# Designs tried in a protein design chat: VHH binders against Protein DOG1-like 4 (DOGL4). Part 133

Target 1, 232 residues: Protein DOG1-like 4 (DOGL4), of Arabidopsis thaliana (Mouse-ear cress) (q84jc2)
Amino acid sequence: MSKMRNLVEEKFLEFYESWVIQLELYLHQLLIAHNNNTMSETELRHLISKLTTHHKAYYTAKWAAIREDVLAFFGSVWLNPLENACSWLTGWKPSMVFRMVDRLRKSRVVLVEAQVKKLEELRVKTKFDEQKIEREMERYQVAMADRKMVELARLGCHVGGESVMVVEAAVRGLSMGLEKMVKAADCVRLKTLKGILDILTPPQCVEFLAAAATFQVQLRRWGNRRHYVTHS
Below, E stands for the ipSAE of ESMFold2; O stands for the ipSAE of OpenDDE; V2 stands for 0.75 times the mean of E and O plus 0.25 times the DockQ between their complexes.

## First folded at step 12 (VHH)

Design zd36 (from zb7 with S108P; framework vhh_7z1x_3)
Fold by ESMFold2-Fast, scan of step 12:
Order: C-alpha cells, then structure tokens, then sequence
Structure zd36 (fold): chain B 232 residues (1-232), chain A 122 residues (1-122)
C-alpha cells in the first residue's frame, strides 16, 4: 500500500535522476546538431556513440539493481505515475519507437527506399520478439494462480518460523523469473535501438535520438505537471 | 536568498593544476545536482561536468574527461573542480550552476555563480 524506499530504490532513484539530467544535456547537443547542420560526420558519429554509451550505462545499472530487487522496477519510485502507466515490462515498449521513425519520413533528411524496407523488417521482428516475451509473462501469471502458490500465500498470512522460510523461498524463485523476463525485454530494447541506428545515416540518427529523448523528457514533465480534475 | 560563489581561479602554466571551489548558501545544497560550466571570451557556454546530490554519480564533457575531477562536500555546502594537465584552451571564466528544469531554456540551470577566471599561459 505504502512504499518505503529501500537501499536499492534510494540508490537507483539518485542514479536515474542524474541519468535523465545527462540525457537532457545530450538532447541540447542533439538539437543544436539537428537544427544547424554544422557538425562533420565524424562529430555526429561521436555524439551518437555518446548517446549509445549513455543508454548502455542505464541497462548496466538497471541489471545490477534488478539482481538485488526486481520488484522495485514494477511501479518505480523514481518514475511519476504517468511514466509508470506508459511502461511495458519496466521500460519503453520496443515497437513504439517506430512511431518516432515515422517522423523521419516527413523530415528534411528523407529516408531512401532501402532504409524504409529494412526499418519495416526490423519493426516486424521487434513485434515478434515482444509477443514471445508476452507469452512468457502469461505463463508466469498462470503459474502464480496455481494451487501450490495459493497454498503458500495462505501460509504467509500466519507468522511462524518454518512458514516464513517457505514463503521467502517461493518469493525468491518468483523474483528470479521476473529478472529473466525483464532482462529479455531489455535485450529487445537494445537490439531495436541498435538496429534502427545501424539503418539510419548519422544525421537521421541524431534526429531519431533527439525525438526519443524529447519524448522521454516531455513525458516526465507532463506527469510532474498533471492537472487534477474532479467529476461531479 | 540563493547564492553560489566560486573561488580558486588564477594564472597557471600549461600542464599545471588548479582546484576550484563553489560555496552554496540559501538552499538545501545536498538536494541538488550541481554543475561546472565555462565561457571563453567571445564564446558560448560549455558544460563541463555534473555531480549527483550525494556525489555518487558524475559526468564529464569529452574536452575535460580524464583531466578534471568534480566532487562535493555536502556538510560544507561546497562543490569542487580539480583541474589537472591544464591547456591554453582551458582559459575561461568558470561558473558553478544549480540544476533545474526551466521551460524554454537551452541549458537547465536556474542559479549561477559570478564566475572565477582561469588563465592558462606561459
């Protein structure tokens, strides 16, 4: 009901706050590069590499934290309610980034037919990978409703040494299953991001990364500034 | 009254070192992400480094990575920048800046110090 911050939550909260601030600073560099067209291809590739490294740093920190407390990532205290509502398995839904790719079709830097074809192939593959993970989550949820789990939940309502140990072992097993699914989802995210960047030219990569970062920063701002409406 | 005051600037030879300090007052220093920014004469602002509220996470611009170290002492409300292997191109006014998301701003900082001059010349 009420969330107390544990050590994993407190450390990741500080990490995430600083990570988003750095993303916002990189976004300013991306917007300058996109609007002015003053950077060389080498400079653009370097900026793209910095953003790629920044995203990999997020997953390095996330996977370390998930090893300690995966449940902290379901309804995260470092995300506002709007950010949490938009989450798919503790992060962005991989196929949704193709909506940002669609923006590039109407951009100053036009996609060639070969790129459009490769992006569509990647979109289909990404959706297939998502469906595979969704099937695993369904199996996990069905297993939670199993007779044995219901019995263990009943035992957990009654304080006793042996009962506590059995419940704790079951919860640990459930957490390990969630860790594997979250890491699988994150692998699809990283593969999708890499795939898009491999298909796009450096100026197109800058525009795509700027769009993605803008959406992430704005979603956070919208959630923090939400209006409360009363229904009479 | 929010105040940020930078000290420690001066003249140094190429290859030399300086340590800048920024003393904060009028706010809960330990609750804010803090930054160092510089401006060379006739140039725009260049962000150099940032540090999380407890000091656990730091970030650096490529121009200073490996040469500069950001740190903080929350008990003393002080931010530091240790500058090693100084180059003539490091000549600039150095500013301490507090993070805040400002709508319509190009840089997300709400309070800045007055700056301290660093001159690297032989």
Amino acid sequence: as target 1 above (232 residues)
Amino acid sequence: QVQLVETGGGLVQPGGSLRLSCTASGFTFSSYYMNWVRQAPGKGLEWLSGISRSGSYTYYADSVKGRFTISRDNAKNTLYLQMNSLQPDDTAVYFCARYSKLEGSTLPFDYWGQGTQVTVSS
Scores: ipSAE 0.694, ipTM 0.873, lowest interface PAE 1.2, mean pLDDT 86

Design zd37 (from zb7 with S108A; framework vhh_7z1x_3)
Fold by ESMFold2-Fast, scan of step 12:
Structure zd37 (fold): chain B 232 residues (1-232), chain A 122 residues (1-122)
Amino acid sequence: as target 1 above (232 residues)
Amino acid sequence: QVQLVETGGGLVQPGGSLRLSCTASGFTFSSYYMNWVRQAPGKGLEWLSGISRSGSYTYYADSVKGRFTISRDNAKNTLYLQMNSLQPDDTAVYFCARYSKLEGSTLAFDYWGQGTQVTVSS
């Protein structure tokens, strides 16, 4: 079992490293597009589509991995401690993305009234969905501390043949609950991203995606600079 | 000393094929994401393709998708680029490069080779 979990972590580590490098390559294209007034709407929409597809590929890989080992995503080995500290249910917190939109609006991006109204409606809906998931997670954590689970944990320390199967079944049940919750959170993330991109014009989408990718890449660099290599 | 050495370039007719090789030394090749980049006469650097440390994940620029294939042999510390359906616009110096980071709007590679010339002409 431990070998299977290590394999999931190893595969996703390589996937994620490659995914982030490709994100930086797309960021390069977004920065060029941002500074180039000769890009057609069709060309901008194609670039936005490439970024959207890239993010969907992340969730496809993530959902395959969490079916094998959802716990690998709580304190992920492919994320540094700073990235892990900024995570909400194994990823970015959807409502925080609206802070990025607000920063862009105040500094560079001019939004029409209809866009402002739609973004506010989306923000309210996103916060509601987040609270619903947070309450479910709290309920799940309380259930984990119930007497039955405490007794099962005690049994796991001194387990024999028949008891091993009971403990394994309970652990699988807990993992399935977490998988469902993580997928629910990821669905809110995807709906929020799609909603924002549907409201913004193609040039505004480029600004937003560039800001989001820049933050993700910089957060990784800041966290990595604080890490010391282990010497043998 | 870190070194990357490209070979396999040459003169080829439109529609032809070439296979480029890059031999790496001075670092643990199997631990790094590797890239192919080109520079045509009078033009800037163009990123073409990248490959994950084990070879499980590959990415391509739109200009070469379906025509070029990146691969690696970690036992031989060698990176490959199989180029098919070559066009005159593919004429360039081809470099293998180890990716570092994006700086402003410029892709940064911490190590790359001297390049190998590919000329596609009738």
Scores: ipSAE 0.671, ipTM 0.847, lowest interface PAE 1.0, mean pLDDT 85

Design zd38 (from zb7 with S108D; framework vhh_7z1x_3)
Fold by ESMFold2-Fast, scan of step 12:
Structure zd38 (fold): chain B 232 residues (1-232), chain A 122 residues (1-122)
Amino acid sequence: as target 1 above (232 residues)
Amino acid sequence: QVQLVETGGGLVQPGGSLRLSCTASGFTFSSYYMNWVRQAPGKGLEWLSGISRSGSYTYYADSVKGRFTISRDNAKNTLYLQMNSLQPDDTAVYFCARYSKLEGSTLDFDYWGQGTQVTVSS
């Protein structure tokens, strides 16, 4: 619809609002667990599993939505301008998560040398995968510019049903390319998250997840507060 | 004035069922994420369930998943909690709570009802 939210945007807006509210409720549970020394390893693993399932639910919903309208995820209506400014290929930048991991080195829960080595190996792999995706996006942008120029020129020279079909085919091709790129970036995010959780102990996982969720929730609050207080 | 009023509590035997209602007034009910929270005697607040503005998305605490069902009727400005397979440990005051819109400085519950007492007696 013309400059209005389409059905995919409206549906995902409601989903995302609900997902973030649930994330904040899980954050409260993580903070309680982090401050209490009385939770068993089984209880901590259960809480970690709930957070992992919650993140998987986000990607399930996202991938269903991008199949219908991947462009909705670039400059998303369910994200405030600050959240959009901090996005890398429709989500968090994988390498940034290691800054949160670095805080664990100085916390009450200390990392052993074997964990430090595995985290460094994972950091290097993540940066490599990130760089690969950035180069693919650069190539996509170049190809997209060439395609748009050619199709715009063709449309200007010919008006008919065949011109409409060619433009529609080109747009479908662009959307499919972006969908592939976004899914590739999301796969790096999921691999990075799983890798970190596999290396850390349950108490360290709780501290890491609490730090990540706190940052995500605070970024949203800062952006929303700016809009509410200072509109225009 | 924003107001939330819970009804439907009472005494029930273990294994029984109850349906709680929360009637909202003074705001656009269909624009808000809504929640059920309880407080058992001598214990802290426990979040039970939440529902998105249109009712399309629901979430449950593990303690009630599979036994309780949250729903809403936006035309009637009413939130519901269907409680099945009630246990003595479900004895608590049950509260309806509104989640703040995501434009404020906090995402906490901004309005609560007065609560309705549920007693599950063996």
Scores: ipSAE 0.647, ipTM 0.841, lowest interface PAE 1.3, mean pLDDT 85

Design zd39 (from zb7 with S108H; framework vhh_7z1x_3)
Fold by ESMFold2-Fast, scan of step 12:
Structure zd39 (fold): chain B 232 residues (1-232), chain A 122 residues (1-122)
Amino acid sequence: as target 1 above (232 residues)
Amino acid sequence: QVQLVETGGGLVQPGGSLRLSCTASGFTFSSYYMNWVRQAPGKGLEWLSGISRSGSYTYYADSVKGRFTISRDNAKNTLYLQMNSLQPDDTAVYFCARYSKLEGSTLHFDYWGQGTQVTVSS
């Protein structure tokens, strides 16, 4: 199991490193498009589609990896400590992106009333879905202290190797439940992203995606730079 | 001492093919994501393709997707770019590069090769 866990971590580390580099390359294209405002609507839609495909590729790889080892995503070796500290159920907190959307109200292209209404409706729904998952996670954590789990832990202290196998099987079962919750959280992330992009115009989508990618890249750099400051 | 050395450039007719090579030394080549970048006369840098540490993941710019193939041989510390269906607009100096970061709106590479000239003309 340990060998397979190590392989999953190694494979996803390589994937994630490559995925982040490609995100920065796409961010460069988004910033050029936003600053120059010279691209046609068709060109902007194509760029937005590339970013959307890139994010979908992340979740495809993530879901394959968590099927093998969901615990690798809690305290991930491919994330620095700051990135790990800012994670909500192994990724970004869905409601946080609406703070980025709020900045669009101050952009050169103002949101129309119909967009504001749809974004507020989406924000409320996202908050509700997010809180539902938080309640499910709370129930999962409480179940860890359930009489059955306490009995298994107690039995493992008194009986030989047979009890160790039973406890390990129970832990694997709990990991399956955790995988389901992580996928549920990722579904909220994807629905929120799609919902925002469906409401925004192509120039607004470019600005939003640039803001989101900039934050992700900058958070990684802030975490990495903090180590240099300590040693300087 | 880090070195990247590109070879394989030359003159080719439209529709032709070329294979570029980049030999790396002075760092653990198998630990790094590697890139091909080009610069046409009077133009800025254009990122073309990237490849992960083991070669498992590749990415391409739209301008070359379906025509160019990036690959690597870690045992030989060598990066390759197979270029097919070459067009006059592919005329440029081609560089092997190790990516560092995006700063503002500028791509920053920490190690570059000297470049190899590719000219596509009849």
Scores: ipSAE 0.705, ipTM 0.879, lowest interface PAE 1.1, mean pLDDT 86

Design zd4 (from zb7 with S100P; framework vhh_7z1x_3)
Fold by ESMFold2-Fast, scan of step 12:
Structure zd4 (fold): chain B 232 residues (1-232), chain A 122 residues (1-122)
Amino acid sequence: as target 1 above (232 residues)
Amino acid sequence: QVQLVETGGGLVQPGGSLRLSCTASGFTFSSYYMNWVRQAPGKGLEWLSGISRSGSYTYYADSVKGRFTISRDNAKNTLYLQMNSLQPDDTAVYFCARYPKLEGSTLSFDYWGQGTQVTVSS
């Protein structure tokens, strides 16, 4: 069939483009807050809340989209090849955000011992949850190679009757399994993000969110620039 | 050549309404995310609202959320800002702008209109 975008892909492409532009606008506000040491904790918490709401809006849109077409999120058309190469189960790898925290520790951000302990506990739990999902994905991939799937693929050559219904039911089952797995991964992402923000002070949260948003925006620009450089 | 032309500004009393228009030419308007930005006298630029290429997704600054509505008509290459419940602190030059870009900590847009003056006063 044609490699044209389906409706879900087209709608989410427009959504994601808009979402990233808004992330860049929030990054601007975070950089201003970073340079303004007179901003109150209430003002900083409000800005942090805007960023967390923005991230939650992404997952609300994503979960609506994967209910319609989860496969659109594997090798997404709204991501450039570099962004796709860096994805883990349709998004960022949860444990990688602790590298952002480590970089903050090397710079101007001083963490107290209690924060370091809580971050290490969160890191261990995040890695455990991550590995649990990886084992589920491995089981899913092995199940795809089962003899039953091979037989269903063979039966798919027959256009009419019961074989069409059996193949369609199997495909729906596969999609529902992937949807559940993607949502599980997204829940780990959200828990990890919330956990880090709960441990950090408001100024430290601004530093963390600015670093994360900068990386996300720059990764997109680096990937887009690669195509330009190759043809220039 | 890319051009953005704002119209619809003027003097309005507090609590009043105005509708701003921005007519685009020289590019495929329906392919771009568009923004409204303002600058009050003696102040910096403030981003107000953005709209996706087809109009399906909109975003607002807290200062205008619930009072202003962004929309577009791609057949007419026109961006709109419906401003309701105007307040004296909404007094500013209003610009339409195409796609934001960060350069350091400075918010940049690749193309701007000339701006239209909105004055909210008794």
Scores: ipSAE 0.711, ipTM 0.872, lowest interface PAE 1.1, mean pLDDT 85

Design zd40 (from zb7 with R98K; framework vhh_7z1x_3; at its last look DockQ between E and O 0.72; V2 from the best seeds 0.72)
Fold by ESMFold2-Fast, scan of step 12:
Structure zd40 (fold): chain B 232 residues (1-232), chain A 122 residues (1-122)
Amino acid sequence: as target 1 above (232 residues)
Amino acid sequence: QVQLVETGGGLVQPGGSLRLSCTASGFTFSSYYMNWVRQAPGKGLEWLSGISRSGSYTYYADSVKGRFTISRDNAKNTLYLQMNSLQPDDTAVYFCAKYSKLEGSTLSFDYWGQGTQVTVSS
């Protein structure tokens, strides 16, 4: 199904492409820092801050864009099919980052028992927050079937100006509901990221952020290669 | 044939300014994110700044943030770097580059020109 890109999609496509290129540049700095154990705590904290700021910039741009067109984030044109298939409410699934944390336990980064306990508590809370949002999405879908779809179906029988106003109100309500859920999911993502970084030491934060960025970049490359693969 | 030609370098006193230009040909310039990178004597390549395809989004390395401004004119297929408050440590050959990729821990850039020499000296 072909889809023409609107202005929100074109603008965010340009933003996202640029944001990912900058992420790769930061990933390079993270990998150098991880392999070079001579960086001071101040230097490591500065690099971690740059990554944190970069992720916050993504959500600032995203929330501005969803105010204009939240539906652009469902089946996004700036994401390849693999990235879209791996999306949970327009982004990464928060609990998935704990898999990256678990890999740190088996690397040269040593987690102390107090950190393991705090990370497990955070994992449980993150999973609870995810399930709460999933229940809200289910309620939204039921409400859509019972209210909005019935209203739209009924209005399809009318040709008057009053029906146009009611349809526009219903569509606006749908979009506002989706925007609220996307922002709630993004808040869980940001809280989970902050929580992990607050528990980890600066060298562990660097390794975690490197693992997360590597996965994000690699997922994009795997999906892009599949999308453009041709059999000769 | 893809070409990037850098101009505008020269000798300048500390605190001075220069504007570098990069003229692109052989590809759709307006479709690509573009970068400025430099190589100082005896050092490796240092990424300085990047700009999105329409110019709406820009990024800077800490070493040049607040002093350098990247811009582009897609109608002229030209990338610019306005360099202010130049310091002796800015002495380098400056290249414009189309970003390629990160493989493992290695950054790859596409370079087509000889670069333009900037010397900051009293």
Scores: ipSAE 0.727, ipTM 0.883, lowest interface PAE 1.0, mean pLDDT 85
Fold by OpenDDE, look of step 13:
Structure zd40 (fold): chain B 232 residues (1-232), chain A 122 residues (1-122)
Amino acid sequence: as target 1 above (232 residues)
Amino acid sequence: QVQLVETGGGLVQPGGSLRLSCTASGFTFSSYYMNWVRQAPGKGLEWLSGISRSGSYTYYADSVKGRFTISRDNAKNTLYLQMNSLQPDDTAVYFCAKYSKLEGSTLSFDYWGQGTQVTVSS
């Protein structure tokens, strides 16, 4: 049975579909820029700015949506199962992007020692931040599950006397904690992305962003081939 | 049979305006992200604008941003492109298109019409 999508899911689904298409359009530009080396530094910076703005738009939309229903993002209907399986707290795992950077190093991209050092520092910091969030999430899941789930369970046992409003309030409480965690994770993502882009040269940024976008697009394609997902 | 029919093109002077229409048939128009693209003589295909299923989200190429406006009427299965402040460089055949995917470094579209000629000349 196709799960009935709520309004938040439907709205974000439409947004995400459009956003991904636009991402592919930007990817096209990135690939052209990367392969032809015909663009000036100014043009490259402009392209980079477009991508960063695009990503910011995603998080703006996401944060608006999670204020309404953060739970929608833990079962993201706009993603296929493969994409969902690869998700960490409703998005990409920040530390993953360093593998992409490593791949760049194996390609035509030559990083100077200073860049390598900075990237390593950033990687360490990113991992630390991820772990911190994971610990917090674990703590939240244990503590809140014990309290709120017991309450929900208890309310479920007293169907005749329990108010739907009380149940909803309990769920809201749980959701607030989750929202906090998601925002924290997104913060790490944004910081990590910014950090990488600040370390890399414009041509390197273009290559990195192309790689990242390609990965995202391909992951979606692979997942869709394996699991037919109807988003319309 | 899927069909897209573009109309509204013509000859205009620089600074003029046109409104293009694209009528869709043979598929559920309201279910798909739609685009306007153009091809100028001797040039490749250029993406101009896209619009989400409901029309709530729109995107524009830098070349047309602030001048062109994409919209749609799902009840009429019609896509629109309002073009203002037209310049000679806007001379091209304009197509409405359903986006497919990026293939390598090439944008691919599933469906497009015959196109409508827009000529901007003094």
Scores: ipSAE 0.855, ipTM 0.945, lowest interface PAE 0.5, mean pLDDT 91
Fold by ESMFold2, look of step 15:
Structure zd40 (fold): chain B 232 residues (1-232), chain A 122 residues (1-122)
Amino acid sequence: as target 1 above (232 residues)
Amino acid sequence: QVQLVETGGGLVQPGGSLRLSCTASGFTFSSYYMNWVRQAPGKGLEWLSGISRSGSYTYYADSVKGRFTISRDNAKNTLYLQMNSLQPDDTAVYFCAKYSKLEGSTLSFDYWGQGTQVTVSS
């Protein structure tokens, strides 16, 4: 029961640290593209493709890791406490990304009527899918809480190996359900990201990706500066 | 103190190959994501490649992808860059570096060595 990291956590910690560093390097390229209005559409689409591939690589690695230990992604050792506190089912909340689009629209990103209509349709679909997952999570949590309460009462009345076996089965059931819910949430995240990038023009995609990467980097930096003691 | 010593540069003809080495001391090399960067005459610093702590994850700039290969040997505290299909545009001083941060639009690396000169000419 020690504070030791298992192999899944150690491997994903290395992956995530390198992934975030590379995200920052891509953010640098996005900022150059943002400031340099001489880049061709082909060059912009290449940069967007690199960012898309980088995000897909994150989910590929994540889905491999959650097969072994989904609980590592709830309260992750590779995230600071602020990053963990801002997580919705192990990642960014899909509907919240539209706040970023709205903020960009109020500044330098000009959207035509057709884009606005498609973005609103996507926002509604994303929120619907998000709510469906939240309701399923609620049902699962209630079912698991009821199961755990019975097990805790049983442990208070009995001792022995049967108590361990029942607890182990309950944890295994929790892990399987959580894995399915996390994958469902990740699919909504990927569909939403792809949908936004398909609607936006290449220069607009660069603006969006830069804003998203900046937010992620700043959340990490701010959380680290506020956490005065990392282990006590 | 922290020290990075780059070696393996030299004069090579177009199409040739070189293998650069960077020996680290004064810090726990195996704990860090490491990079190769270069500086051509009259130009700014260019990031080329990066590698994770164990070497499991590697990344490359477009200008070198397919031609350069980054690797590391943590037992020897050494970072490597295998450079193939070298062209005159690859002429530069090459440094190994630790990534520091991105602040605003400024990308910062810690490169504590003299670098090693690579010259590609007929």
Scores: ipSAE 0.607, ipTM 0.847, lowest interface PAE 1.8, mean pLDDT 84
ESMFold2, look of step 13: ipSAE 0.585; ipTM 0.842
ESMFold2 (binder alone), look of step 13: mean pLDDT 81; pTM 0.812
ESMFold2 (binder alone), look of step 15: mean pLDDT 80; pTM 0.807
OpenDDE, look of step 15: ipSAE 0.840; ipTM 0.935

Design zd5 (from zb7 with K101R; framework vhh_7z1x_3)
Fold by ESMFold2-Fast, scan of step 12:
Structure zd5 (fold): chain B 232 residues (1-232), chain A 122 residues (1-122)
Amino acid sequence: as target 1 above (232 residues)
Amino acid sequence: QVQLVETGGGLVQPGGSLRLSCTASGFTFSSYYMNWVRQAPGKGLEWLSGISRSGSYTYYADSVKGRFTISRDNAKNTLYLQMNSLQPDDTAVYFCARYSRLEGSTLSFDYWGQGTQVTVSS
């Protein structure tokens, strides 16, 4: 039902559907590259660059959309219930990406000691940044509860146009706070992704990106199958 | 039933231009992501470009980026590919393809046209 969505939701729904289709096409290329040992380092770096550009395009579109309606990203209409349930501040939880990195230790492309050390340092830093944002989320939720209680009390006392202005100001403040937190979380995501790719060799980057894309695509398909069976 | 028909192919000199069209019928064209794919003689399928259901978002393969432009007219149920700066390597059969939206689908195109031949030579 398109009438159940606002303009921001409609636009981002179409964007996201298209972005995921393109991710599936890139995943296919990554899997071919992973299974083909004849590809040059230059060819592999070019493929990695395409994936990096694709992810940057997602955040460019997302940040434009949250400026207009950040609440659209909480319980998003373009994500199935499973994808929404697995979201941490409107996206993947940064520390979980290191589970994809752990697959490299069991792969054909072995990590050297220097890489293991740098990845562990990055993991610790990512976890620290993640915990900092979680503390900010807690402070935000407490502040929201305090403001809501005060505004609800005021609405009970004032029934004129003044109460409308106060409610609008409070809602705007809440949205601005959420926008800042979402952008902060996205910055941690981008920093973590860039950090991993900077540490890995091109063949390892291809394997990592293939694992990450596979997880994202499979999570979507698994959630869609569950929803189809339940509501068909 | 679902039908896709490509037209506009032909012989063109290197550096020339062609505009391909794909007329869709038997489904709600405006609800589907659409693609252009080609196959050169003796080679596999190569995905070239895709376009979102309203036309707002487009993607291109590196081999054609900056030279080809995908577009659509949902009122006419027609998909287009404007091809500029054509090279001999662009010689191929060009196909219009609909992206599958079925649950559990891997990378797949569920319906294809029969193709239109593009030959780039002197």
Scores: ipSAE 0.663, ipTM 0.848, lowest interface PAE 1.2, mean pLDDT 85

Design zd6 (from zb7 with K101S; framework vhh_7z1x_3)
Fold by ESMFold2-Fast, scan of step 12:
Structure zd6 (fold): chain B 232 residues (1-232), chain A 122 residues (1-122)
Amino acid sequence: as target 1 above (232 residues)
Amino acid sequence: QVQLVETGGGLVQPGGSLRLSCTASGFTFSSYYMNWVRQAPGKGLEWLSGISRSGSYTYYADSVKGRFTISRDNAKNTLYLQMNSLQPDDTAVYFCARYSSLEGSTLSFDYWGQGTQVTVSS
C-alpha cells in the first residue's frame, strides 16, 4: 500500500508542478529570443530577469518547506526516480552546470578570452565550495553512526515518556543539520548561477538559460518514460 | 469526453472590463493546472495566465499582468478570467486550455475549448 503524503509534500508537489509548467513557458520565450537576433538588449535583460526571479521563487518555496520537513527533499515525491537519482544534496550539482557553459564555447556566439578566464575561475571556486559541503555531509553521516545516536535508536524501541522525548529531540537536531547543509548547497547553486549570468552577455545568458532549462525539462520527460515504451 | 466551454466574451469599450468563464467536464478539474490563451486576428496563440489545481499559485504574461486576474471554483468545475483596463490590442478569441508540454519550441495543449470572442472597440 502507498503511504499518504504529508501536508508539506502535497503543498510542494502542487507548487513544483506549476513551477515546472511556468519554466516550460519561459523556455518557449528563451527559444524564440535565441532565434530572433533583433530583440533589444533591454528586452533580453527583462527575459533574463524573469528567469532569475523564477529560480529565486523556487528557493524561497523550498527553504520554507525544508524548515517544516527537510526529509521530504531526500527522495522527493514531486520528482521521478531519474530526477532523484541525479540529485546532489536535493538539487543539481553546481559544477555540472559548466557543461552547459562548455556548449557556449562551441556555439555560434563565441566567448572572449576575458570571459573564458572568469568562467574558469568561477568553475574552480564552485568545485571548492562543493568539496567543502561534501566534507560537512561526511561528518554528518559519521555523527549519525556515533555511539550516542545508536543508543538513542535502541531506546526508541522501548516506548516510554522520557525516552520518546529524547529520541524526538535528537531527530529534530539531525533535521536541522540537514537543513543547514541543503541551504548551503542551494547558496552555492544561486552564487554559481549569478556568477555565470554576470560574466555572459545578454544573448549568451539567453542561450545558457535555454540550454539549462531544456536539460531540466528533458530529464523530467526521460524519467517519466524511464521504461522504453514505443507506440506499438 | 473532455469538454471545455468558454462564455462571457463580447464587445467592450477601451478601458472597460469583462469576466470570462470556462466550464469543464469529463475529467477531474480540481487535479489539473489550467490556462487562458488567446489568438488575435492573423496572429499565433499567446499564453496569458495559468493557475495551479487548488488556485494557490498563479502566473501571468507581461502583456496582461496587473490588468487580468485568473481564478477558479473547483466545486463548480469553472475557471475565470477577470479582464480590466481592456485595450484594442486585447481583441482576440479567448480559450480555456489544459497544458500538456513544450514540444521542441512549440507549446502543446491536450484539451482546449472552442473559444469566446472579445472585441475592444468604440
Scores: ipSAE 0.704, ipTM 0.873, lowest interface PAE 1.1, mean pLDDT 85

